# Miniprotein binders against q53ft3: the designs that were tried, part 188

Target 1, 195 residues: q53ft3
Amino acid sequence: MFGCLVAGRLVQTAAQQVAEDKFVFDLPDYESINHVVVFMLGTIPFPEGMGGSVYFSYPDSNGMPVWQLLGFVTNGKPSAIFKISGLKSGEGSQHPFGAMNIVRTPSVAQIGISVELLDSMAQQTPVGNAAVSSVDSFTQFTQKMLDNFYNFASSFAVSQAQMTPSPSEMFIPANVVLKWYENFQRRLAQNPLFW
Key: E = the ipSAE of ESMFold2; O = the ipSAE of OpenDDE; V2 = 0.75 times the mean of E and O plus 0.25 times the DockQ between their complexes.

## First folded at step 20 (miniprotein)

Design W8 (at its last look DockQ between E and O 0.49; V2 from the best seeds 0.00; counts 0 for: pae E 1.7 > 1.5)
Fold by ESMFold2, look of step 20:
Structure W8 (fold): chain B 195 residues (1-195), chain A 83 residues (1-83)
Amino acid sequence: as target 1 above (195 residues)
Amino acid sequence: SPIQEEFEKLMERAEWHFEWAERYYEYGDKEYALLYFQFAARVFRKAAELAKKNNDPESYKEAIEYAEEAQKYAEEIQKELEK
């Protein structure tokens, strides 16, 4: 019913079903994970009037699970990106996974999906930064791509004194790349989704 | 009073959803904007029912007006998604 994707890892599509209405994905080496995509596979929609509350769990200093509401997926919003890097030291919240009989390694985090009535989901509030995680993740991903491109392009820079004529090649002054980079960052700060 | 405290908590929860619906809309995430306006409307209506039960017409009016505004935005966004 659900998939879970972490950048650089294989997509998980075989959730552990721990109840008729509760599904769990394990996230080993969770401290290296910054973003998680949770999505519906599309084969089984939620029943009418229902959706999914998505939780993140990590072990606290005592090895006890700390569960935090990340947000929601529904038939109308079947896929979402959640930033979890800022949540790995967060305070727990109320959650429906207590007393679940699930097998778990103490050093492994989990993504939990609870199928619930929309009316019940409306009474829940995601933990702080989680409510904007997809936009924050998008902005940070975009900034990393900008920095990577700029560093790459800059590695080919030469001074005018070092230039050798090459009639078969086209050249772009380095300041054009810098101007583009600065303009892009300005626009990104004003509207993270402009591109 | 306990009933007034419950009403205020419901209003705060609904306003939280409403404000994030507006932010998601500005971010271009119309699917989340729709969901959160729908959640806001649901919780505002719950607050309105509590105010009606408590015979508090001023609080009822406030909650129902917010619920209807949230529902209006949800309907507008639903139409945008259907185009």
Scores: ipSAE 0.568, ipTM 0.857, lowest interface PAE 1.7, mean pLDDT 80
Fold by OpenDDE base, look of step 20:
Structure W8 (fold): chain B 195 residues (1-195), chain A 83 residues (1-83)
Amino acid sequence: as target 1 above (195 residues)
Amino acid sequence: SPIQEEFEKLMERAEWHFEWAERYYEYGDKEYALLYFQFAARVFRKAAELAKKNNDPESYKEAIEYAEEAQKYAEEIQKELEK
């Protein structure tokens, strides 16, 4: 139902379902993470009148989890970017995830998604510093994502002479990827929120 | 009074949603702006209902006016998203 994306890391599409209405992603080495994207996979929408509250959990100095509400996802807003780098010294808030007996290593944080009524979500206030508050921050994050994708794709680039025949496989010319990258950068420069 | 305190908390929450809606709109995130204006409207209406139960017509009027404003912005953004 949900995916989680950190720049420079593999996309997570397999959340741990800890309850019927609660999903958790593990974020190893969370101290190096500035932004997290939470998104719906598009396979299962929220029921009518429902959405998801997105929480971040990190261990405090005593190893106890500190939960903070980052924001929301809904059918109308199926993806959101959150800044988590500034939350590491924040105070905990009430959360629906209870005492999860997850053996946490000190370097692992969690993203929790709770499926809730929109009316209930309206009664909550996210931490203000979790919002991507500047176009510049968003642009920087997106640029890192683009660079990661480009670097990943280009690492598989081979010349036609180096290609091993594989009739069952489809190939995309590297020039197509480059053109896509350039077009995306142009659109991003014009409107960082063009999607 | 406990009722007045609850009213003020609701107004504060609704105002928070409203302010962030404006910020998200300014940032170009219309979907989040829409969501937060809708939240603001809901919470302002809840505050209004509480004021009504408490026989406070001034607080009721204030909350309703803000609810209507939030709803108006939500509707405008919804129209923009449908284009």
Scores: ipSAE 0.557, ipTM 0.843, lowest interface PAE 0.8, mean pLDDT 84
ESMFold2 (binder alone), look of step 20: mean pLDDT 89; pTM 0.879

Design W9 (at its last look DockQ between E and O 0.33; V2 from the best seeds 0.00; counts 0 for: pae E 1.6 > 1.5)
Fold by OpenDDE base, look of step 20:
Structure W9 (fold): chain B 195 residues (1-195), chain A 83 residues (1-83)
Amino acid sequence: as target 1 above (195 residues)
Amino acid sequence: SPIQEEFEKLMERAEWHFEWAERYYEYGDEEYALLYFEFAARVFKKAAQLAKKNNDPESYKEAIEYAEEAQKYAEEIQKELEK
């Protein structure tokens, strides 16, 4: 139902379902993470009148989890970017995840998604510093993601002379990826939220 | 009074939603702007109902006016997103 993306890391599409209405992603080495993207996979929508509250949990100095509400995802807003780098010194808030007996290593944080009524979500206040505070920050994040993708894709580039026949595989020309990259950068420069 | 305190908390929450809706709109995130204006409207309406139950017509009027404003912005954004 949900995915989680950190720049420079593999996308996570397999959340741990800890309850019927609760999903958790583990974020190893969370101290190096500035932003996280939470998104719906598009396979299962929220029921009518429902959405998801997105929480971040990190261990405090005593190893106890500190939960903070980052924001929301809904059918109308199926993806969101959250800044988590500034939350590491924040105070905990009320959260629906209770005492999860998850073996936590000190370097692992969690993203929790709770499926809730929109009316209930409206009664919650996210931490203000979790929002992308500027277009510039968003642009920088997106650029890093874009560069990461381009670098990843280009690492598989081979010349036609180097290709081994694989009839069962589809190939995409590198110039297509480059064109996409250039177009994406152009659109991003014009409107960072063009999608 | 406990009722007045609850009213003020609702107004504060609704205002928070409203302010962030404006910010997201300025950032170009219309979907989040829409969501937060809708949240603002819902919470302002809840505050209004509380004021009504408390026989506070001034607080009721204030909350309703803000609810209507939030709803108006939500509707405008919704129309833009549907184009």
Scores: ipSAE 0.581, ipTM 0.857, lowest interface PAE 0.8, mean pLDDT 84
Fold by ESMFold2, look of step 20:
Structure W9 (fold): chain B 195 residues (1-195), chain A 83 residues (1-83)
Amino acid sequence: as target 1 above (195 residues)
Amino acid sequence: SPIQEEFEKLMERAEWHFEWAERYYEYGDEEYALLYFEFAARVFKKAAQLAKKNNDPESYKEAIEYAEEAQKYAEEIQKELEK
């Protein structure tokens, strides 16, 4: 019914069904993940009047799950990108998942999807720092990150005449950074999700 | 009062959805804009029914007008997506 995708990882299409209306995906090494895509596989739509509330869970210092509402998927919005990088120290929210039947590994987070009435979903508000508004917004965020890196690296540039001898250090010519920047921009324009 | 607190919470929730619908529309995510306008309309209608039950016609008028505005935007976006 659902898929879960993290950039640089294989897509997950085999959710653990923990109840008739509740599905989870495990996210190992979750601290390295900044964004997640949740989508409907297209084979089984939601029943009329229903949709999916999407939650992110990570273990707290006691190993107990902390769940936060990321947002929603519906037949009319079957795919969404959520930012999770800012949520890993957040406070929990009201959620439909019990802790009793979910097997936990201390370093593994989860994406939970709860199939609910649209009227019930409307009564929830996602955490404010999970919103990612589109692929275009994702490419804008990625472009800002590229610009930040290039500007930072360039701020350390010196000419050959300004360099001091440092035989135990390795150096990267500034044009290598520029070439990488230009190549990354080209690839991003062709496929925003290539990385 | 507890009833006024409930009404205000519903209005805040609906306004949150409405504001995010506008942001999603501005950024070009019309599917999410539609979803959030529809959610805003649902919650504004719930607030309106609470105000009607509490015999508060000014709060009812405010909530129902916002519900109708949100529904209008949702319908316009739905028609654009279906083209």
Scores: ipSAE 0.572, ipTM 0.861, lowest interface PAE 1.6, mean pLDDT 79
ESMFold2 (binder alone), look of step 20: mean pLDDT 89; pTM 0.874

Design Y1 (at its last fold request DockQ between E and O 0.52; V2 from the best seeds 0.69)
Fold by ESMFold2, fold request of step 24:
Structure Y1 (fold): chain B 195 residues (1-195), chain A 107 residues (1-107)
Amino acid sequence: as target 1 above (195 residues)
Amino acid sequence: SPESYKKAIEYAERAKRYALFAQKYAELLAREAIKNNDPESYEEALELFREAAELYKEAAELFEKAAELYEKGDKEEAEKLMEEAEKYKEEARELFYEALRLYERLR
């Protein structure tokens, strides 16, 4: 029903359905993530009059999960970008003994989607830090995706000396990928919204 | 007894939400079948959503009856109804998930 995208990671398209009306995605190493995209795959729509409330689960200073409402997705707004970097910054360890040297191991966070009536969703208020990213943040997110595409495609590059004849296969020269990458970066720098 | 009453009420409300959810999908599929002039393709999934909605509704009614019995102090009968309601809920869930799988395949 839903997909979840973080720049530099594989798109998740197989949410864990934990109840008839509840879906969950795991986000390992979430401290390194600033934004997530939640979107509808187009396979199954919401029924009329219903939509999805999107939540983020992060550990409290005690290490216990707590859920915060990020926002919504609906048939009319089937994708949204949520900022989570401010949400994963808590009070930290506030101890009365002065100072502590604490090494914190990253933990798994979750994105949850709860299917609800639109009328019920209209009465909910997202946390204030879950705003849609600015143009600069979107540009950085897009550049990370472009870097990953280039690195992925380049990992299959071979020199002409390494080529084996293969008449039934088609090949793309590596410099075509590089030219595309350079042109796209140039266009993005001139107009971040050119797409 | 107060905790058992609260659980029965919670389970009843949850089952009611699932009944409505299944009913809403049945309504969606009925409209799509008409719009696409293809009622035969949608028939199985639509019927499963309707059946799931009925079973969720039956589970909700039994959970409510169990809540009334807990309040009266008829613990033994209330526990029997809770068990029966859970069976209906689990059957409804299986039908609901199957209906979703069939619907996804149609699209």
Scores: ipSAE 0.732, ipTM 0.895, lowest interface PAE 1.0, mean pLDDT 78
Fold by OpenDDE base, fold request of step 24:
Structure Y1 (fold): chain B 195 residues (1-195), chain A 107 residues (1-107)
Amino acid sequence: as target 1 above (195 residues)
Amino acid sequence: SPESYKKAIEYAERAKRYALFAQKYAELLAREAIKNNDPESYEEALELFREAAELYKEAAELFEKAAELYEKGDKEEAEKLMEEAEKYKEEARELFYEALRLYERLR
């Protein structure tokens, strides 16, 4: 029913179904993980009026599980990206997973999905900044990349008077770089997926 | 004990959630069967979800009765009902998982 993806790792398509309405993925070496993608496989949809609450669980300093609500998946939003790197110091929230006899090693976290009524989910508040819009993340990354490139290129800008004659080298005017940057930003703003 | 009462209530609430979940899948399958004009392929899974839902309801009712008995101090009878309810829940679970497996094959 569900899949879990961490960048640079194999996709997980076999959740442990710990109850009729609860699924768990193990995340080994969780401290190195920044983002997790949770998605529906498309094999079994949610029933009408139901969705999935997505939780993250990590061991605290005492080895006790700390659960936090990351966000939601639904038939209408069958995938979501969650940032978990900043959650490691958060307070635990109420969660539906109870005392699961999950053999936890200190380096293993868990993603839990609880299938719930949409009305019940609407009353829940995810931890702040856990849910990452894929579009927003892409836009932010691209903007950072563009800014980095522009700053880098601009750092090499010299006036014509400062140029050392190098007949073998081609020079690109700084205004061309700026124009490219502005055009790219405009396209990105219009459609983040223009490429 | 107050703890036993709370436990029985928790189990009843859980069984009710499972009953609803099974019922919601039965409804989903019924709709898909109509949409695909293939009631025969969905019938087995549909019936299993319905049966699971009924068994979960029975379990929930028994857990609630057990809770009432715990509140009254009739521990022995309450424990018997808890055991019976657990049997219904486990049977329902088996049917529910089988129904899911069958449904997955249809998708």
Scores: ipSAE 0.758, ipTM 0.904, lowest interface PAE 0.6, mean pLDDT 88
ESMFold2, look of step 20: ipSAE 0.678; ipTM 0.873
ESMFold2 (binder alone), look of step 20: mean pLDDT 87; pTM 0.871
OpenDDE base, look of step 20: ipSAE 0.713; ipTM 0.888
ESMFold2, look of step 21: ipSAE 0.666; ipTM 0.864
ESMFold2 (binder alone), look of step 21: mean pLDDT 87; pTM 0.874
OpenDDE base, look of step 21: ipSAE 0.687; ipTM 0.879
ESMFold2, fold request of step 22: ipSAE 0.690, 0.694, 0.637; ipTM 0.871, 0.879, 0.854
ESMFold2 (binder alone), fold request of step 22: mean pLDDT 88, 88, 88; pTM 0.881, 0.879, 0.870
OpenDDE base, fold request of step 22: ipSAE 0.754, 0.757, 0.756; ipTM 0.903, 0.903, 0.903
ESMFold2, fold request of step 24: ipSAE 0.683, 0.701; ipTM 0.868, 0.885
ESMFold2 (binder alone), fold request of step 24: mean pLDDT 88, 88, 88; pTM 0.879, 0.876, 0.878
OpenDDE base, fold request of step 24: ipSAE 0.757, 0.751; ipTM 0.903, 0.902

Design Y10 (at its last look DockQ between E and O 0.63; V2 from the best seeds 0.00; counts 0 for: pae E 1.52 > 1.5)
Fold by ESMFold2, look of step 20:
Structure Y10 (fold): chain B 195 residues (1-195), chain A 107 residues (1-107)
Amino acid sequence: as target 1 above (195 residues)
Amino acid sequence: SPESYKKAIEYAERAKRYAEFARKYAELLAREAIKNNDPESYEEALELFEEAAELYKEAAELFEKAAELYEKGDKEEAEKLMEEAEKYKEEARELFYKALRLYERLR
């Protein structure tokens, strides 16, 4: 029903269904994760009047799970990006001297999705600083992907003097990639949904 | 005990939610069958969702009766109803998951 994506990792499409209305994804090495994308696969929709509340769970200092509401997905908003970096770092004590040098052991966190009535979801309040605008998040994700593509492609750029003598091999001039990159960025900034 | 009473109430409310959830899927499939003009393809999954909804409803009623017995101090009888309710819930769950798998294949 749902997918879960972390940058640099394989997408997870096989949630553990722990109840009729509850689904879980494991996040190993969650300390290294800043953002998580939760989305509907499109195989099974929510019934009318229902949607999904998305939670983040991590073990506290005692090893007990702490669950926090990140936000929502629905048939009308089938994907969302959530920032979890501030949640997984030790939330310092309310005093400056409460910070301690603690050796952190890697542990598994979880993303949970609970299918609920939309009316019930409207009464829930997500943890602050977790939800990211889907438009802004899509733009930021796309921008990072474009930057990564440009940097990768430009590392293979060759000058005319460095080109191979064989005409049978096709090459893409780096300036074509640059122009596409600049044009796409501009269009995306003006209208994030233009594509 | 107070914990047993609270557990029975929580299980009853959970089963009610599952009954509604299954019924809402049955409604969704009925609409899709009409939209696609293909009631025969949807019939098995729809019937399974409806049957699951009825079994969840039965489980919820038994959990509520168990809660009443815990409140009266009839622990042994309450536990028998809890076990019976869990059997209905387990059967409903199997039908619900089967219905979901059939529905996924239809799409």
Scores: ipSAE 0.603, ipTM 0.832, lowest interface PAE 1.5, mean pLDDT 77
Fold by OpenDDE base, look of step 20:
Structure Y10 (fold): chain B 195 residues (1-195), chain A 107 residues (1-107)
Amino acid sequence: as target 1 above (195 residues)
Amino acid sequence: SPESYKKAIEYAERAKRYAEFARKYAELLAREAIKNNDPESYEEALELFEEAAELYKEAAELFEKAAELYEKGDKEEAEKLMEEAEKYKEEARELFYKALRLYERLR
């Protein structure tokens, strides 16, 4: 039902369903994470009148989980970007995950999605500045992800002279990746929501 | 105990939420079946959601009865109802998850 994306990391499409209405993603090494994208996979929509409240949990100084409401996803808004880097010192809020014995590993944060009534969600107040609402912030995030991908892919680039014959492997010319990157940037600049 | 009572009430409320959640998925699937003119493909998942909803409702009622018994001080009978309610809840959960998996394959 849900996916989670951190820049420079593999996309997570297998949430742990901890309850009928609750899903959890683990975020190892959360201290290095600035932004998280939460999105619907499109396989299963929310029922009518329901959406998802998105929470972030991190261990406090005592190792106890602190949960904070980041924002929401809905059928009408199936993806959202959240800034989590500044939340480390925040106070915990009321959260729907408190009664769940979620196994925590040290240094692992969690993204929790609680499926709730839209009317109930409207009464909740996300932590300030967690939701990336500006087109500029979205563009910056996307640009960082693209740069990360390009840098990653480019780190494996070898010249033809450096190639070891591997008949079982397919190779993509680096210029193809660069052209794709340039075209993507152009489309992003024209319309940040082109996808 | 007051704690046992509170727990039973919490479990009842949760079971009620799950019953409504299952019902809403059943309604969604029924609409999609009509829209796609394919009732046969949705039938099993729809039935499972409906059955899950009923079992969650039964669990909720039993948890509520257990809460009442805890309040009256009849702990032994309350615990029996809690165990029975938990069985219904677990059965409902299995059906609910099966229904979700089936539904995911339809999309």
Scores: ipSAE 0.659, ipTM 0.867, lowest interface PAE 0.7, mean pLDDT 85
ESMFold2 (binder alone), look of step 20: mean pLDDT 87; pTM 0.865

Design Y11 (at its last look DockQ between E and O 0.01; V2 from the best seeds 0.00; counts 0 for: pae E 6.6 > 1.5, placed apart)
Fold by OpenDDE base, look of step 20:
Formats: sequence, C-alpha cells, structure tokens
Structure Y11 (fold): chain B 195 residues (1-195), chain A 107 residues (1-107)
Amino acid sequence: as target 1 above (195 residues)
Amino acid sequence: SPESYKKAIEYAERAQRYALFAQKYAELLAREAIKNNDPESYEEALRLFREAAELYEEAAELFEKAAELYEKGDKEEAEKLMEEAEKYKEEARELFYEALRLYEKLR
C-alpha cells in the first residue's frame, strides 16, 4: 500500500503492517537522513473519507521513542516529502503508535502511517516545517536524488580497456546515463511535477 | 481495576475503528465491482471484509461489556469476556488481511 524513499537508499515498498490501520518503515542510520518521501504504491487506495497520517519516531536521550506528526497522504495527494533532519530535538506529541509494541533498535528511526478518517486528520497539527511545501524544496530534493544516482552509477564506470569479459552481464555506456540525467534535469526544470 | 477498565475501553474503541475500516473497504470494493462490471472477481474479498467488520463489532461489544463488569468489580466474568472478545478480534484480523491480499491482486 505504501512506499518510503530516502535519498541514496533503496526504495522501501514493503511496510510492516503492525495493525489493520498502521504501517511502519524502518529507517536505519536516521541521523544522516534529511528528507523522506512517503507515497502510495497505487495497489490499494484509501477508502472514501480516509487518509494517512504520517509520523516520525526517533529515540530521545533516554532511548524512548518520540513520535511526531509530519503530515498527511491521501488519494488526492498520494505522495509527500518531509524534512526530518531538524526534528531530532523536538518534543513528542500525541501519537497513535504508543500502544503498539514495535520492536525498536536504538539506531533506527521509524516512519509510521496511520490510516484515519479525513475529518480526524483535519484536527491534527503537523510539526512546523516538516512538510516540504515549496516547489523549490521539492526540486532540490529531486536534484539530490538524481545526483546521488548519477554518482553511484558513475562510480562503477570503467573504460573498455578495464572491462573484464563477463558474458552474463549487461553493460550500459556511461554516456547513456549522462544523457538520461541531462534530459531528466531539463524536464524537471520545465515542470517539477512531470512524472 | 481502573487499569483493566481502561484497557477494555481502549480495546473496544480499537475494535470499533477496525470494524469501520473493514466496512469502508467493503463499500469501496462494492463500488469498484459495479464500475468494472465484474462482481464475481470482487465477491470473495467483499465477503471477507463484511465478515471481518461483523466480527470486529462483536469484539467491540464484548470489550465494552467487559469494561462494565470491571467497573462493577466482577473481574472473573470480565476476563472471560476479554478472552472471548480477543478471539473474535483475531479471527476478524485474519479475514481482514486475507481480504486485503485478495483486493491487491485485483488491482
């Protein structure tokens, strides 16, 4: 139902469903994470009148989980970007995950999605500045993702002279990746929401 | 005990939320079945959501009754109702998850 994306990391498409209406993603090494994208996979929509409240949990100084409301996803807004880097010192709010024995590792933060009635969600107040609302912030995030991918892919680049014969492997010319990158950047500049 | 009472109420509220959630999915599937003119493909998932909803409602009622008994000091009978309610809840959960699995395959 949900996916989670962190720049420079593999996409997570398998949320742990901890309850009928609760989904959790683990975020290891959360201290290095600036932004998280939460999105619907498109496989199962929300029922009519329902959406998802997105929470972030990190350990406090005592190792206890602190949950904060980041924002929302809905059928009409099936993806959202959240800045989590500045939340590490915040106070916890009321959260729907408190009664759940979620196994937690000290170095692992969590993204929690609670499926709720839209009317109830409207009464909730996300932590300030967590939701990336600006097109500029979205563009910056996307650019960082692209740069990360390009840097990752290019780190495996070898010259033809350095190639070892591996008939079982397919090779993509680095120029193809670069061309794709340039085209993507151009499209992004024209319309940040082109996908 | 006040703690047992509070727990029973919390479980009742949770079961009610799950019942509503199952009902909302049943409604969604019913609409999709009509829209796609394929009632047969949705029949099993729809049935399971409805059954789950009913079982969650039963669980909720039993948890509420347990809460009342805890308040009256009838601990033994309250605990029996809590156990029975938990059985209904677990059965409902199995149906609910299977319904979701089936629904995902239809999408």
Scores: ipSAE 0.717, ipTM 0.889, lowest interface PAE 0.6, mean pLDDT 86
Fold by ESMFold2, look of step 20:
Structure Y11 (fold): chain B 195 residues (1-195), chain A 107 residues (1-107)
Amino acid sequence: as target 1 above (195 residues)
Amino acid sequence: SPESYKKAIEYAERAQRYALFAQKYAELLAREAIKNNDPESYEEALRLFREAAELYEEAAELFEKAAELYEKGDKEEAEKLMEEAEKYKEEARELFYEALRLYEKLR
């Protein structure tokens, strides 16, 4: 249902399901990890009215897990990038994983995903420094790239009366480019990482 | 100088953006490999995107450290870090574009 990606490592696509509504990825050598991408594989959507709360856990000095809420994934926002490099000495938060008999190695961090009602997720507050800057920067860059492409392509537009035959070349009607542009902008505004 | 500091920060932000883009491409390829039940066809492009992301992150970290050194007035060491960061950035760029070429052949 879920994937977990860390730069330089194999993508994890087989989360450990520790309950009907809870999934876990192990992150060995977690001290070297700066960012984690959590995403839906696209094979199984969340049920209607539900989404995923994403947590990061690391072992404290006693080897006990310390869980922190990173943010959320939903059918409308199926992936998110989290910065965790500053969280490895943070304070824990309330979390839904304490009711499980989870056997874990004290030197391994974890990403936990809890499937919850969207209304319940709205009452939760993520750790403030984990979830914010990556999404905004990605959206801004993607919008600039989109604007640049559209302006570039439009600068070559000609009317049908101005066209000369070019049998070795293919042409795209300008309305196709405009339709793509408008659709992409709409989708990007709703989900910056929809692709 | 103020301009050297701003340049280092700009390069760090740019490298961080490309690291995240490379991770996004790796996510998309992993999802497509599962959809098609064909992980072997996507393995090399996926590996290259993941490696590019790591190198871009290393470049971004070095650019940030160089900015700190410029702010402290240690220009000579800052310039060494800038050069090292640019080396990682160029390696990452080569892997990133090779991964894109492989991905285009898979489509």
Scores: ipSAE 0.095, ipTM 0.592, lowest interface PAE 6.6, mean pLDDT 76
ESMFold2 (binder alone), look of step 20: mean pLDDT 87; pTM 0.867

